# VHH binders against Daf-12-interacting protein 1 (din-1): the designs that were tried, part 1

Scores and structures below are computed, not measured.

Target 1, 171 residues: Daf-12-interacting protein 1 (din-1), of Caenorhabditis elegans (g5egk6r2213to2383)
Amino acid sequence: QRWFYKHFPMVWTGRLALKSTEAMINLHLINGSETFLNDVLGRQVTEENPRRDSVKILQRLRLDNGQVEHIYRILTNPEYACCLALSSVNNIENLKENDTNLKSHFIDYLINKKIAGISSLGEVETKFKSARVHVFAPGEIVNRYLSELATSLHDYLQNTDTRYLLIVFTN
Structure headers, positions and changes below count from the first letter of each chain, unless a header shows other numbers; Kabat numbers aren't used for antibody chains.
F, E and O stand for the ipSAE by ESMFold2-Fast, ESMFold2 and OpenDDE, each averaged over both directions (binder to target, target to binder). V2 = 0.75 x the mean of E and O + 0.25 x the DockQ between their complexes.
Where letters were taken out, [cut] stands.
Atom coordinates printed by the task and the answers are left out, and those that the model quotes come from them; centres of patches stay.

## First folded at step 4 (VHH)

Design f24
Fold by ESMFold2, look of step 5:
Structure f24 (fold): chain B 171 residues (1-171), chain A 122 residues (1-122)
Amino acid sequence: as target 1 above (171 residues)
Amino acid sequence: EVQLVESGGGLVQAGGSLRLSCAASGRTFSTYDVGWYRQAPGKQRVVVASIYSGGSTKYSNSVKGRFTISRDNAKNTVYLQMNSLKPEDTAVYYCAASGYYEPLEDSEYDYWGQGTQVTVSS
């Protein structure tokens, strides 16, 4: 765990929502533009002017339909922000429930449906830049990405049996 | 709204050919994944052929080598060319389409046509 956080510090904490379920997650930037990510999520973390606090999955992208090259371009575009999402531990009372929700209602759901989750984050004048968000569970395309571009991270995730999502913010 | 209209069904002798058409209205169809499905009397609806927005195709084993799915973007239409027809191909044929970013709501995002009857006689 010390290796992971040294190389991929947390850049955002918030809620991921799908239908009636939420999970608290931490994002760790793996590749792409931290500047773009901060523009989308908000630059200040204050009580008066907080960052975005949630991402809600409202659409889906079918992964079983031969669009592999388009999807891979999303993952590998350096102008985007590609993040690893892990369960947050900031609420000890609900730690087990949060981890269970992330696994069953997000990861397993996306794998079983063979889809990526899609969110649209709207522009707010001087506060938030707009973005489309792609939420991927582990699978063939994500494994290709990690094995080619982040081999040490891929090995780490496999060796620790870490539950994760790959979340990509695009313009 | 996307509306799908099938046409080209009818009665044909075994060994004959038909071409089914699925015409879309309301939106540009070229970025949609489209499938042809069929439902024989008393049976479940099953996939026959698919054409994806990227151009790749997939066929059920029962129709490979006999049926060809194709797309004409200028006419906003997808076709199913059915050759060497057999009596077991008798069914109502439906087209269905889905786009890149489908709603995640309670109902799956599917557009279906009304169906067109294909009857293959001995």
Scores: ipSAE 0.259, ipTM 0.609, lowest interface PAE 2.0, mean pLDDT 84
Fold by OpenDDE, look of step 6:
Structure f24 (fold): chain B 171 residues (1-171), chain A 122 residues (1-122)
Amino acid sequence: as target 1 above (171 residues)
Amino acid sequence: EVQLVESGGGLVQAGGSLRLSCAASGRTFSTYDVGWYRQAPGKQRVVVASIYSGGSTKYSNSVKGRFTISRDNAKNTVYLQMNSLKPEDTAVYYCAASGYYEPLEDSEYDYWGQGTQVTVSS
């Protein structure tokens, strides 16, 4: 765990929402642009530019063979941020419940439905009108991605029982 | 932004036919999933038929064999051919469109029309 936190610092904490369910997550940047991520999530520089405290999944992407290539193209966009989402540890009292929610209503849901969660991030800036968040559960696409672009992390996740989502911000 | 405008609704006798049109402005429908929804008085809005960007279609059980959804990309219009209409088909019909990604829920469609009234008399 020490290795993980050293190499992949937490860059965001907030709520992930799917339908009527919410889970608290920490985002760890694993690849891409931190600047871009900050731009789309907000920098909390001023009251007028608050940091987003929640991401809600509103759409679904069916994960079929045709979509794999599309996803990889998205991930090669210079304006992207790939994050690992972990259950938040800030609330010890609710940690178990939060972890269960994350697993049952997000991870297992996405896996069982064979989908990725998608949402437009709204109009943050003119240049990011098409910004979107993609939420992936562990699976073939995620494994392929990590094995190619984050091999150390891939190995780490393969050898641990870490519950996680891969969350990718794109423009 | 895409604007959707429904037309073709009206009063028809049971057993009759209507053809609804959903005309889109701004962007082409060819890349959109389009659904027809209906809402009867006092009831929830429900999906009737869907046509996906790939061309596949889906129908609710209540309209299977009677309704046909189709699209004309040149006219940027989606149609709902309604045959063998029944009084229970009376509702406001709405056209909904979503982009490349499918909505998680029906209420999450990106664009909605204002609806067109269909009344089927017995």
Scores: ipSAE 0.168, ipTM 0.572, lowest interface PAE 1.3, mean pLDDT 87

Design f35 (from b2, 14 letters changed)
Fold by OpenDDE, look of step 6:
Structure f35 (fold): chain B 171 residues (1-171), chain A 124 residues (1-124)
Amino acid sequence: as target 1 above (171 residues)
Amino acid sequence: EVQLVESGGGLVQAGGSLRLSCAASGFTFSSYAVGWYRQAPGKQRVVVASISSGGSTKYSNSVKGRFTISRDNAKNTVYLQMNSLKPEDTAVYYCARDTSSGYYEPLEDAFDYWGQGTQVTVSS
């Protein structure tokens, strides 16, 4: 765990929402541009540029064989940030509930439905009006991606019981 | 107050056509995507078609080639032209305001306002 936090620092914390369920997550940058991510999510440098505190999944992408190339393009976009989402605990009393929500209503849901969660990101920055977030559950596509671009992380995740989502921001 | 009001439903024979209308009020219509849903008896509500603020259209596989969604921003109205109707198209059809953007399939909760629906019945 120390290794993970050392190599993949937390870059964002907030709410992930799907339908009527929410989970608190931490995002850890694993690939892509931190600058881009900060621009898309907001930097909270001024009151006029607040940091986004939530991401709501509003769309879905069906994960079929025909979508592999599309997903690959998403994951290798010139302007992208790939993050690992982990359960966040602001209050220890909510830890169990949060973990349950993350697993049952997000991870398992996406896997069972064979979909990725998609959302257009609201206007934080005019430059990135077309910015989107893609939420992937662990699976074949994610494993392939991690094995190729983040081998150490891939190994780490395979050898631990870490619950996670892969969250990719694109423009 | 945001309001959506459907009209144009009715009874039609298989192979026939209907044109549904949805009149919108209480918001800047031209700034929002709008979609049509339908709910058949005993089934879940499903998306039929959507049209973005820019005019991009999406259709469910079951209605592709038969249904056409369009909008008239001057009239704050979205339409669903339904041709070659089948008994399987029998349902209550709903108009909804879509808060999502892009070409991906919206989830139901991306729609924040709904009409009361209009009944479409296709007889054999």
Scores: ipSAE 0.338, ipTM 0.721, lowest interface PAE 1.0, mean pLDDT 88
Fold by ESMFold2, look of step 6:
Structure f35 (fold): chain B 171 residues (1-171), chain A 124 residues (1-124)
Amino acid sequence: as target 1 above (171 residues)
Amino acid sequence: EVQLVESGGGLVQAGGSLRLSCAASGFTFSSYAVGWYRQAPGKQRVVVASISSGGSTKYSNSVKGRFTISRDNAKNTVYLQMNSLKPEDTAVYYCARDTSSGYYEPLEDAFDYWGQGTQVTVSS
């Protein structure tokens, strides 16, 4: 636990939404551009760079053989921002509901549909840098990525049986 | 509020033609890609055709050469001209505000950015 937060401190907290369900998440930057991530999310809450507090999934990306190359380009591009998303809770009473929502309405949903969740940020707001957000559940492609590019993190997640999403911000 | 309203569906004989239209309001229409999707009974909703904000078009293989998508930004309207119709084209046709670029499709469960659909029935 101490090892994880030493190497991957939380860089953003906010709401992830799909249909009528929300889950509160923390993001931990795994790879890529922190500068790009900050421009998209607006880490500083100021008039010039206000902070986003939510991401809503409105689109999908099919996870099939014809898209594996595209997905790997997304995951490995150093100009993008690849983040691990974990449940974010502030007390024990909210933990169970938030964790259940994250698992059943995001993780299991995406796995069963064989899709990534997609959000297109900045379409109605010009004060943030625009981005496309890719939300991946654990699975073959994500496990391969982690095992090849972040082996210690992969081992940690397996050993702790941690529920997570992999969230990638692209241009 | 974002609204998309399809019209022009109906019953036609195989080999016939229909022209679908989709009136859009509540957003800057000219800045978005828009697309047509269809859903046959008991099947998933699938893409038929899309048109970018710049006018570039893409079609599914099953409709290439028979269907033509177009848009009129002055009227906030997207059209689907459907020629040489086959019974296999029978479906509810939906328009959607879409950033589709091959890989990215609207989430079918989130109908807030979809039209109500228009029925197309092609009889043999």
Scores: ipSAE 0.307, ipTM 0.717, lowest interface PAE 1.4, mean pLDDT 82

## First folded at step 9 (VHH; from q1 with D98L)

Design q5
Fold by OpenDDE, look of step 10:
Order: sequence, then C-alpha cells, then structure tokens
Structure q5 (fold): chain B 171 residues (1-171), chain A 124 residues (1-124)
Amino acid sequence: as target 1 above (171 residues)
Amino acid sequence: EVQLVESGGGLVQAGGSLRLSCAASGFTFSSYAVGWYRQAPGKQRVVVASISSGGSTYYSDSVKGRFTISRDNAKNTVYLQMNSLKPEDTAVYYCARLTSEGDYEPLEDAFDIWGQGTQVTVSS
C-alpha cells in the first residue's frame, strides 16, 4: 500500500455518483496528462483553486465484444488522463460503508450490467475544462490495459483485494 | 414554465413512417440535450434516441437505421423521424430534456423534464 501511494499519488478526491448512490473516491493518476486532469477537475479546494466536487455517471456504454477495440482506443488515447479510483473517506468510521458502497453500487453494478459508466463534464466558466469521463470496473479490458501500460500496478492489483475503478478522462 | 409537448403520433401500418415533434418552452433549448423514450404497455420505459446540444446522437439498437433524431434550435423543437415501423414500435413516445451531454445511452435518471407523451400504434 505504501508502494502504491508513493508511485501513484492522489490527484483528486471527491464524489462519484451513479443514480441515487454516491461514493467518495480518491483518484490516482496512472497514465496521461496531469495538466489535463487538473484543468478538468481542478486542484485543491480553495477559492483561488477551485475543484469539482463530484462526477456523476449519467450515461452508459455497453461493453460488447465488438466494442472492445473501440474501448481500448479510448483507454489509450494520446490526450487523456487515466486514473485509478479508490475508496476514500475522511472519517475512518465511514470507510467500510463507503468501500461497500463502491463495490456494490458501482463496481458490481458495472460488471453485472456489462457497461462502462459515462459522464460528460461541461465547461464551467473559465475554470474547468470539459471532458468525457469513462468509468470502468475491473475486467478483461482493464486488465489488458493495465498489463500493457502499467505493469507494476497490474501486478499490485492482482495480488491484492483492492477495490478499484479505472476512470479515464478524455477531451 | 418549462414544458415539452409531443405531437405527430398516430396509427400507421407496418412499414410505414411517422414523424414526431416535440416543442420545448421555458428554457434555453439550444443548451440542452434532448431525447425520446417510449413505453409500451406492460413494459418499462426505454430510451429510443437522444441528441446533444452539439448534435451528437444516440440510438438504441432496436431503432438504429430506422429512426432519426434531429433538432431545430430556432424552433425549439426536436424531431423523431420513424421509418420502417414495426408492431413492436407501438408505445407511448415521450420527449425529454436531458441533464447530460454526449452520444451514449442516457441513464434513466438523466431526464429531468418530460412531455405528456404521444401514442404511436403500428398495426401488422
């Protein structure tokens, strides 16, 4: 765990929303442009450096066999930010609940439905850039991606029971 | 008041065509994605098509190649051209305003405003 945080620092914390459920997540940049991500999500919660508080999934992409290559292209887009999303709360008392929520209502949901979650983030004044957000649960596509582009992380995740989502931001 | 009003529904024979219209009022139409969903008797509501403010479109698999969604921002209207209609297309069709942009399938909770619906009946 220490290794992970050392190599993949947290770049954002906030809410992920799907339907009537929300989960607190930390985003860790694993590939792509940090600058792009910062432009989209913002930085620290200050008046001078505002950030988005939440990402809400409002669309879905079916993960059919015929779309695997397309999805892979999204994951390997040259202009993107790919993040690992982990459960995170400020209060330890709520960590277990949040983790369970993330698993049941997000990870398992996406897996069971065989979909990726999609969010379209609009431009907010001049402070935040627009982006499309793809939310992937662990699976064949994600494993393939990680094995190719983030081998150490892939190995780490294969050897741990870490609950995670892969979240990709594109222009 | 924000309002969506559908029109153009009716009875048509299989293989026929209909064009649905949805007139929007009370909000900046051009700034919102809009879509159509339908509900057949005894079935759940399903998304048929959507169009973003930028013109990106989504179609359900069941209507791809047959239906076309378009919009006229000057008239605050969204259209659904339905060709090659089938009996299974029989449903109440609803126009809806979406809270999300894009060309992917909107989730059920992506709609925040909807019309009263228009009946489409396709006879065999």
Scores: ipSAE 0.674, ipTM 0.871, lowest interface PAE 0.6, mean pLDDT 91
Fold by ESMFold2, look of step 10:
Structure q5 (fold): chain B 171 residues (1-171), chain A 124 residues (1-124)
Amino acid sequence: as target 1 above (171 residues)
Amino acid sequence: EVQLVESGGGLVQAGGSLRLSCAASGFTFSSYAVGWYRQAPGKQRVVVASISSGGSTYYSDSVKGRFTISRDNAKNTVYLQMNSLKPEDTAVYYCARLTSEGDYEPLEDAFDIWGQGTQVTVSS
């Protein structure tokens, strides 16, 4: 954990929603542009600087249709922001419920349906830039990406049996 | 009140064509994505096509290449041109206002209103 937070500090906390469920998550930037991510999500908390508080999955991308080239292009593009999403520890009272929701209603759902989740964040003039959001569960393509580009992180996640999503923000 | 009214359904022979229309009223049509869903007897509603406010489209694999969705914002109308119809296309077709963009496949609950539907029956 101390090694992880030293190298991948949290850049955003908020709600991830799918259908009637939500989970609190922390995002940790692992590749790409922090400036772009801050323009999309808002700066670190103050009342003068607004921040988005949620991302809702409303569309899907089917992964069983031979999307491998498209997925790797999304994950490896340095102009985008690729984040690791972990269950938020900030909600101590519901920690176990939050972990269960993240696993059952997001990770397992995406794996079982063989999809990535899609969200669209609209521009809010002068406050937030718009973005397309892709939400990926662990799987063969994501594991290959991590093993090639973030080997130490991949080892860490495997050794700690950490539940995660990869969430990518694009133009 | 917000309304979506479908028309253009009917009975056609396999290989035939139909054009469905959906007239929208009571909201700013040009600001919303719209989709066509269908429901065969005893089955779940599934999306067949959608179109974003800016005109980007999605088609399910079962209809891609045969169906074309389009919109006319001046008439507050969305269309579904259905060509090369097959018996498997038999269903009630619903027009729906999406809560998402329409350029990727919408999730099954990504709408907030739909019309009463129009029956399409394709005979062999």
Scores: ipSAE 0.517, ipTM 0.737, lowest interface PAE 1.1, mean pLDDT 86

## First folded at step 12 (VHH; from q5 with I113Y)

Design w1
Fold by OpenDDE, fold request of step 14:
Structure w1 (fold): chain B 171 residues (1-171), chain A 124 residues (1-124)
Amino acid sequence: as target 1 above (171 residues)
Amino acid sequence: EVQLVESGGGLVQAGGSLRLSCAASGFTFSSYAVGWYRQAPGKQRVVVASISSGGSTYYSDSVKGRFTISRDNAKNTVYLQMNSLKPEDTAVYYCARLTSEGDYEPLEDAFDYWGQGTQVTVSS
């Protein structure tokens, strides 16, 4: 765990929403532009330096054999951020419930439906840039991506029971 | 008050065409994505097509190549041109306002307002 936090520091914390369910997550940047991510999500919960408090999934992408190439095309954009989403450890009072929600209503849901979640974040003038958000559960596509572009992280995740989502931000 | 009013439904023979219209009021139409979903008796509602404020479109697989969604911001109207209609297209069609932009399939809760619907019946 020490290795993970050293190499992949937390860059954002907030709510992930799907339908009527929410989960608190921490985002860890694994590839891409931190500057871009900061422009999209913000850094701090202050009036002078605000951050988005939530990302809501409102669309879906059906995953098929052709979607792997689509994902890689997304990742070849000049400006993107790829993050690992973990259950928030700072929410101790609701940690168990949060972890359960993340697993049952997000990870398992996406896997069972064979879909990626999609969110479109609108621009907020002078505060946040717009972005498209792709949310992936562990699976073939994610494993392939991690094995090729984040090998150390891939190995780490294979040897742990970590519940996670892969979240990609693009223009 | 946000209002969406559908029109243009009816009975047509297989292979025929219909054009649905939806008149919107009570909000800045040009700033929102809009779409159509349909529901057949005893079946779940299914998103048919959507168009973003920027003009990006989504179509369900079942209607690709046959249906075309368009919008006229000056008239606050969204259209659904339906060609090569099939009996399986029979349903109540609803116009809806979306809370998200993009060209992917909207989730059910991505719609915040919708009309009363218009019946489309395609006979064999």
Scores: ipSAE 0.626, ipTM 0.852, lowest interface PAE 0.6, mean pLDDT 91
Fold by OpenDDE, fold request of step 14:
Structure w1 (fold): chain B 171 residues (1-171), chain A 124 residues (1-124)
Amino acid sequence: as target 1 above (171 residues)
Amino acid sequence: EVQLVESGGGLVQAGGSLRLSCAASGFTFSSYAVGWYRQAPGKQRVVVASISSGGSTYYSDSVKGRFTISRDNAKNTVYLQMNSLKPEDTAVYYCARLTSEGDYEPLEDAFDYWGQGTQVTVSS
């Protein structure tokens, strides 16, 4: 775990929501632009751009075999931020519940439905109006991405029982 | 107060067409994505189509090629042109405001306001 935290700093903590369920997560930056991430999530510098504390999945992207390549290309856009989402340890109260929620209502849900979760970011600057959050459970796309662009992390995750989501911000 | 009022439903024969309209008020219509979902008795809510504020559209697989969603921002109205109607299209159709933008499939809970619905019945 020390290795992980050293190489992949936490860049955001907040709520991930899907339907009637919420989970607290930490985002660790894997690849991409931290600046971009901060821009889309808000820098808490102005009232006009408060730091977002939640991401709600409100759309779904079907992960069909024929679409995997296309989706992969989208996720490797020039301006993006790719993060690993882990259960937040700061939620001491209901940590077990949080972990269960993350697994059952997010990870397993996405896997079973063969979908990615999509969220649009409201109340963002015009230049980020098209920004989208893509939430992936472990699977083919994630494995491919990690194996190619985050090999060390891929190896790490393969050798651990870590529950995670891959969350990609795109513009 | 946000209000959505559907119209245009009715009885139609299979293969026929209907055009649903939804008049919106109480919010800046042009700034929101809107859509239609339907619900048949005893069945779950199903998103039919949506259109973003920018005009991006989504259609469910069951209606692709047959239904067309459009909007007139000047009139604060969203439309659903339904062609080649099938008995399985029978449902109450609801106009709804979306809380998200884009052309991906909205989740069933992606709507924050919706109308009273309009009944569409397609006979065999």
Scores: ipSAE 0.685, ipTM 0.863, lowest interface PAE 0.6, mean pLDDT 91
Fold by ESMFold2, look of step 13:
Structure w1 (fold): chain B 171 residues (1-171), chain A 124 residues (1-124)
Amino acid sequence: as target 1 above (171 residues)
Amino acid sequence: EVQLVESGGGLVQAGGSLRLSCAASGFTFSSYAVGWYRQAPGKQRVVVASISSGGSTYYSDSVKGRFTISRDNAKNTVYLQMNSLKPEDTAVYYCARLTSEGDYEPLEDAFDYWGQGTQVTVSS
């Protein structure tokens, strides 16, 4: 576990929402532009310029209708920011509920529906750049991506049976 | 206050066409994605089509190739041109404003305001 945090430090904590459910997540940048990601999430240089605190899934993208090449281009574009999302909670009493929500209402939901979640983050001119957000559960496309571009991470996630989402911020 | 007023519904024969219109007021129309959903008797609402502020579109599989969504920002109006109508298209059609963009399939809670609906009935 220390290997993971040494190589992929947390870059954001916030809420991920879908329908009536929220889960607290930590993001760890695994590929792409840290500069772009910080511009989207906000640079916390002052109290007047806090980071964004939430992402709400409001659209969906079907994964079973021949969009594999488009999705793979999103995942591999070095100008975007590709992040691993893991469960985040402040204390042990809430950890089980947050893990359950992340698994059942996000991960399993996306897998069973064969979809990616889509969000849009609006620009705030002097504070946040706009972004499109794609939320992927583990699956064929994500496993291929991780095995080809981040083999050590893929092995780590498999060996620790870690629950995760892959979240990509695009322009 | 936000208002969305549908018009253009009616009775048509199978294979015919209708053009639905939705007049929007009370918000900056050009800044929002808008769309159409429909509800057949005893069925749940389903998304038909949506269009982003920039003109990108989404269509459900059941209407793709037959329906065209468009917008006229100067008139604050969104349209749904419905061609090759089938009895299965019979429903109340609702115009709605989205809090998301309109280029992918919106989830149900992406619609924050909607109109009273207009009936479309397609007879064989």
Scores: ipSAE 0.544, ipTM 0.768, lowest interface PAE 1.1, mean pLDDT 86
Fold by OpenDDE, look of step 12:
Formats: structure tokens, sequence, C-alpha cells
Structure w1 (fold): chain B 171 residues (1-171), chain A 124 residues (1-124)
């Protein structure tokens, strides 16, 4: 845990929504542009530097063997950010519930449906840039990506019971 | 008030064609993605096609190559041209406004307004 937080600091916290369910997540940047991500999501809840409170999945991408190339294509865009989403620890009392919710309604849902979640974030005046968001559950595609581009992280995740999503932001 | 009104449904023989129309009012039509979903008796509703405000389209696998979604922003209307109709296409077809842009498959909860629907029946 200490190693993870040292190498991949939290860059955003907020709600991830799917259907009628929400989960609190922390995003950790693992690859891509921090500047881009900041422009899309914001960092702080201030007038000068506002932050989006939530990302809602409203579309889905069916995953097949060909989608690996699609992911890599996404990652070759000039503006992208790849993040690891972890359950947020805002309240210890709610931590277990949040973790369970993240697992049952997000991770397992995406895996069982064999889909990636898609969100389209619109531009909000001059405050936030638009972006497409791809939400991936752990699986073959994510493992391949991590094994090639983030080997240490891949090993860490394989050796821990960490519940996570891979979330990619693109312009 | 947001309103969506479907028309063009009816009875058609297998292999036939229908063109559905949806007249929208009460919102800036050109700024929203819109789509069609259908629901057959005893079945879950499924998204058929959608078109973003920018014109990007999505089609379900079952209708690809047969159905075409288009929009006329000047008329605040979205269309669904349905060719090579099959009995399996029998359903109530609903026009809906989407809350998300894009060319991926909308989730069931991606719709915030929809019409009363129009019946499409394809006979063998």
Amino acid sequence: as target 1 above (171 residues)
Amino acid sequence: EVQLVESGGGLVQAGGSLRLSCAASGFTFSSYAVGWYRQAPGKQRVVVASISSGGSTYYSDSVKGRFTISRDNAKNTVYLQMNSLKPEDTAVYYCARLTSEGDYEPLEDAFDYWGQGTQVTVSS
C-alpha cells in the first residue's frame, strides 16, 4: 500500500455512477497527462479550480478479442489519462459498504456483461474540458495493458486483493 | 415541456419496410442525442439505434444493415428507416432523448424522456 501511494498519488476523488448505484472512488494516475486530467475533472472544489463531483456511465462497449487494440489506440492519443480507480475511504463506517458496492455493481457487473463502461463528459463553460471515459474491470485486456506498460503495478495488483477499475480519459 | 411523438408504425409483411418518425418539442433538439428503443411483449426493452447531436450513430447488432437512423434538426425530427423487416422486429418502438452523447450503446437509464410509442408488427 505504501509503495502504491508513493508511486501513484491520488489525483481525484468523487462518485462513479452506474444505473441507480453510486460508489465513491479515488483516481490514481498511472499513465498519461495529468494536465489533461486536471482540465477534465478538476482538482479542488474552489471557484478558481472547481472539481467534477461525479462520472456517470451511460453507455457500454462490448468487449471482444479485438478490443485490446482499441484500448491501445485510445492510449496513443495526444491527450489521454489512464487512472486506477480505488474505493474511496471517506468514512470508515461506509467503507465496507462502498467496497461491496464497487465490487458488486461495478466490477462484477462489467465482467459479467463483458463490457466496458462509457461516459461522455461535456464541456462545462471554461471550467471543464470534454472527454470520453472508458471504464474497465479487471480482465484480460487490462492485464495485458498493465503487464506491458506498468509491470510493477501489474504485479502489485496480482499479489493483492485490491478491488479496482481502470479508467481511461480521452479527448 | 419536453415532448416526443412517434408515428409511422403499423402492420407490414416480412421483408417489408417502414419509416418511423419522432417529432420533438420543448427542448433544443439539435443539442441532444436521440434514439429509438423497442419493447416486445414479455421482453425487456432494448436500444435499437441512436444518433448524437453531432450525427454519430449507434445500431444494435440485430438491426445493423437494415435500419437507418437520421435526424432533421430543422424539423426537430428523428427518423428510423426500417428495411428488410422480420417478425422478430415486432415491438412497440419508442423515441427517446438521451442524456449522453456518443456512438456507443446507450444504457437503459440513459434516456430521460420518451414518447408513447408506436406499434410495429411484422407478419410472417
Scores: ipSAE 0.739, ipTM 0.885, lowest interface PAE 0.5, mean pLDDT 91
Fold by ESMFold2, fold request of step 14:
Structure w1 (fold): chain B 171 residues (1-171), chain A 124 residues (1-124)
Amino acid sequence: as target 1 above (171 residues)
Amino acid sequence: EVQLVESGGGLVQAGGSLRLSCAASGFTFSSYAVGWYRQAPGKQRVVVASISSGGSTYYSDSVKGRFTISRDNAKNTVYLQMNSLKPEDTAVYYCARLTSEGDYEPLEDAFDYWGQGTQVTVSS
């Protein structure tokens, strides 16, 4: 059986949006509180609005201005939920377009601008808890985090050259 | 309807100060982040500062330490105190409402309503 999906099963699927572009992603919890994540993203409920369907990046955080310790504290806080985001494949005809959007409009964009993406998810009465969302592309801080706290996952991602984002949900 | 009306612009000598005001109406002001952006002739619009409903702030590097954004929810007003002005600060300054928070740099599509702007000119 496939090592990654055995250890990090998918916990959410939905749209990630930046400007006019969307990419379908799957989230895999790698560290932190599953209970918090489920409260933020929703639980399976009957047909009436069972989970959030999207996260839209509306703010940015520059990574080149000396915020290294603050950012690393966000990544390592056990009360938060740190997830790996991978391209979601619903059918083969959309696979290349979705992968291209994820790479070009999210990963490369964040790397080239040297930023993290920020979203704010508002509370929805009895359905969803509020959260702040930090979206990181691969880079020095993320590689440090993975190499120190999830070594086997880090090796896997390096050896497979997997496209990913690290997405952290905080209170 | 949502309205944002800027005032307080003008001509000022380099090193001087100016305070911009933005009167907001047509929405629950205390529930929204608000901010300022500016556009110099022939340049694209850039974010200057923003402030969350709860008072957390963001400043661009070019103005950090010189400009202060603040809000008075009782008066539905956001302010930009601009000190140590430089010729590079010459621009039309716009007040805007955000659909995001105001504690990190907003992207352009986080702004959903805009004023007509007020001219700030800094002479060297």
Scores: ipSAE 0.479, ipTM 0.764, lowest interface PAE 1.8, mean pLDDT 86
Fold by OpenDDE, fold request of step 14:
Structure w1 (fold): chain B 171 residues (1-171), chain A 124 residues (1-124)
Amino acid sequence: as target 1 above (171 residues)
Amino acid sequence: EVQLVESGGGLVQAGGSLRLSCAASGFTFSSYAVGWYRQAPGKQRVVVASISSGGSTYYSDSVKGRFTISRDNAKNTVYLQMNSLKPEDTAVYYCARLTSEGDYEPLEDAFDYWGQGTQVTVSS
């Protein structure tokens, strides 16, 4: 656990929403640009660019065999951020419920439906109008990605019972 | 007040065509993605097609190659050209404003406004 937090610090905390369900998550940057991530989520530097505190999934991407390559192409863009999403520890009172929601209504949902969740981040600067958030549950795509680009993390996750989502920000 | 008003539905034989129209008012039409979903009796809502403010389109697999969504921003209107209609296309079709942009499939709750719907019936 100490190793994880040392190598993959938390860069964001907020709400992930899908339909009528919300879960609190921490994002840990595992690959890509922290600057880009902060730009799209907001830095709270000005009133015009407030820090986003929620991401709502409003679209879905079916994960067919042909989509894997598409996703990888997206991940090779110069402006992207890949994060590991974990249940937030900042809400102790709702920890159990939050964990249940994250598992049942996000992870299991995405797996069962064989989809990725998509968010368009509606309130962003013009330069980020095409920015998208891709939410992946553990599976073939995630495993392939981690094995290639985050091998140490891949090994870590395989040896732990950690519930997680992979969240990728693209422009 | 945001309003969406559908028209163009009706009874058609299998293999026939219909063109649905949706007149939008009460908001800056050109700044929003819009789409069509349909609902048959006893069935859940199904997104048929959507078009972003930038013109990116999404089609469900069931209608891909047969239906075409388009928009005329000058007229604040979105269209759904439906060709090669099948009995399974029978449903109430709703025009809807989307809260998200892009060419991905909208979720059921991605719509914030929709019209009264227009009935499309395809006979065998």
Scores: ipSAE 0.678, ipTM 0.867, lowest interface PAE 0.6, mean pLDDT 91

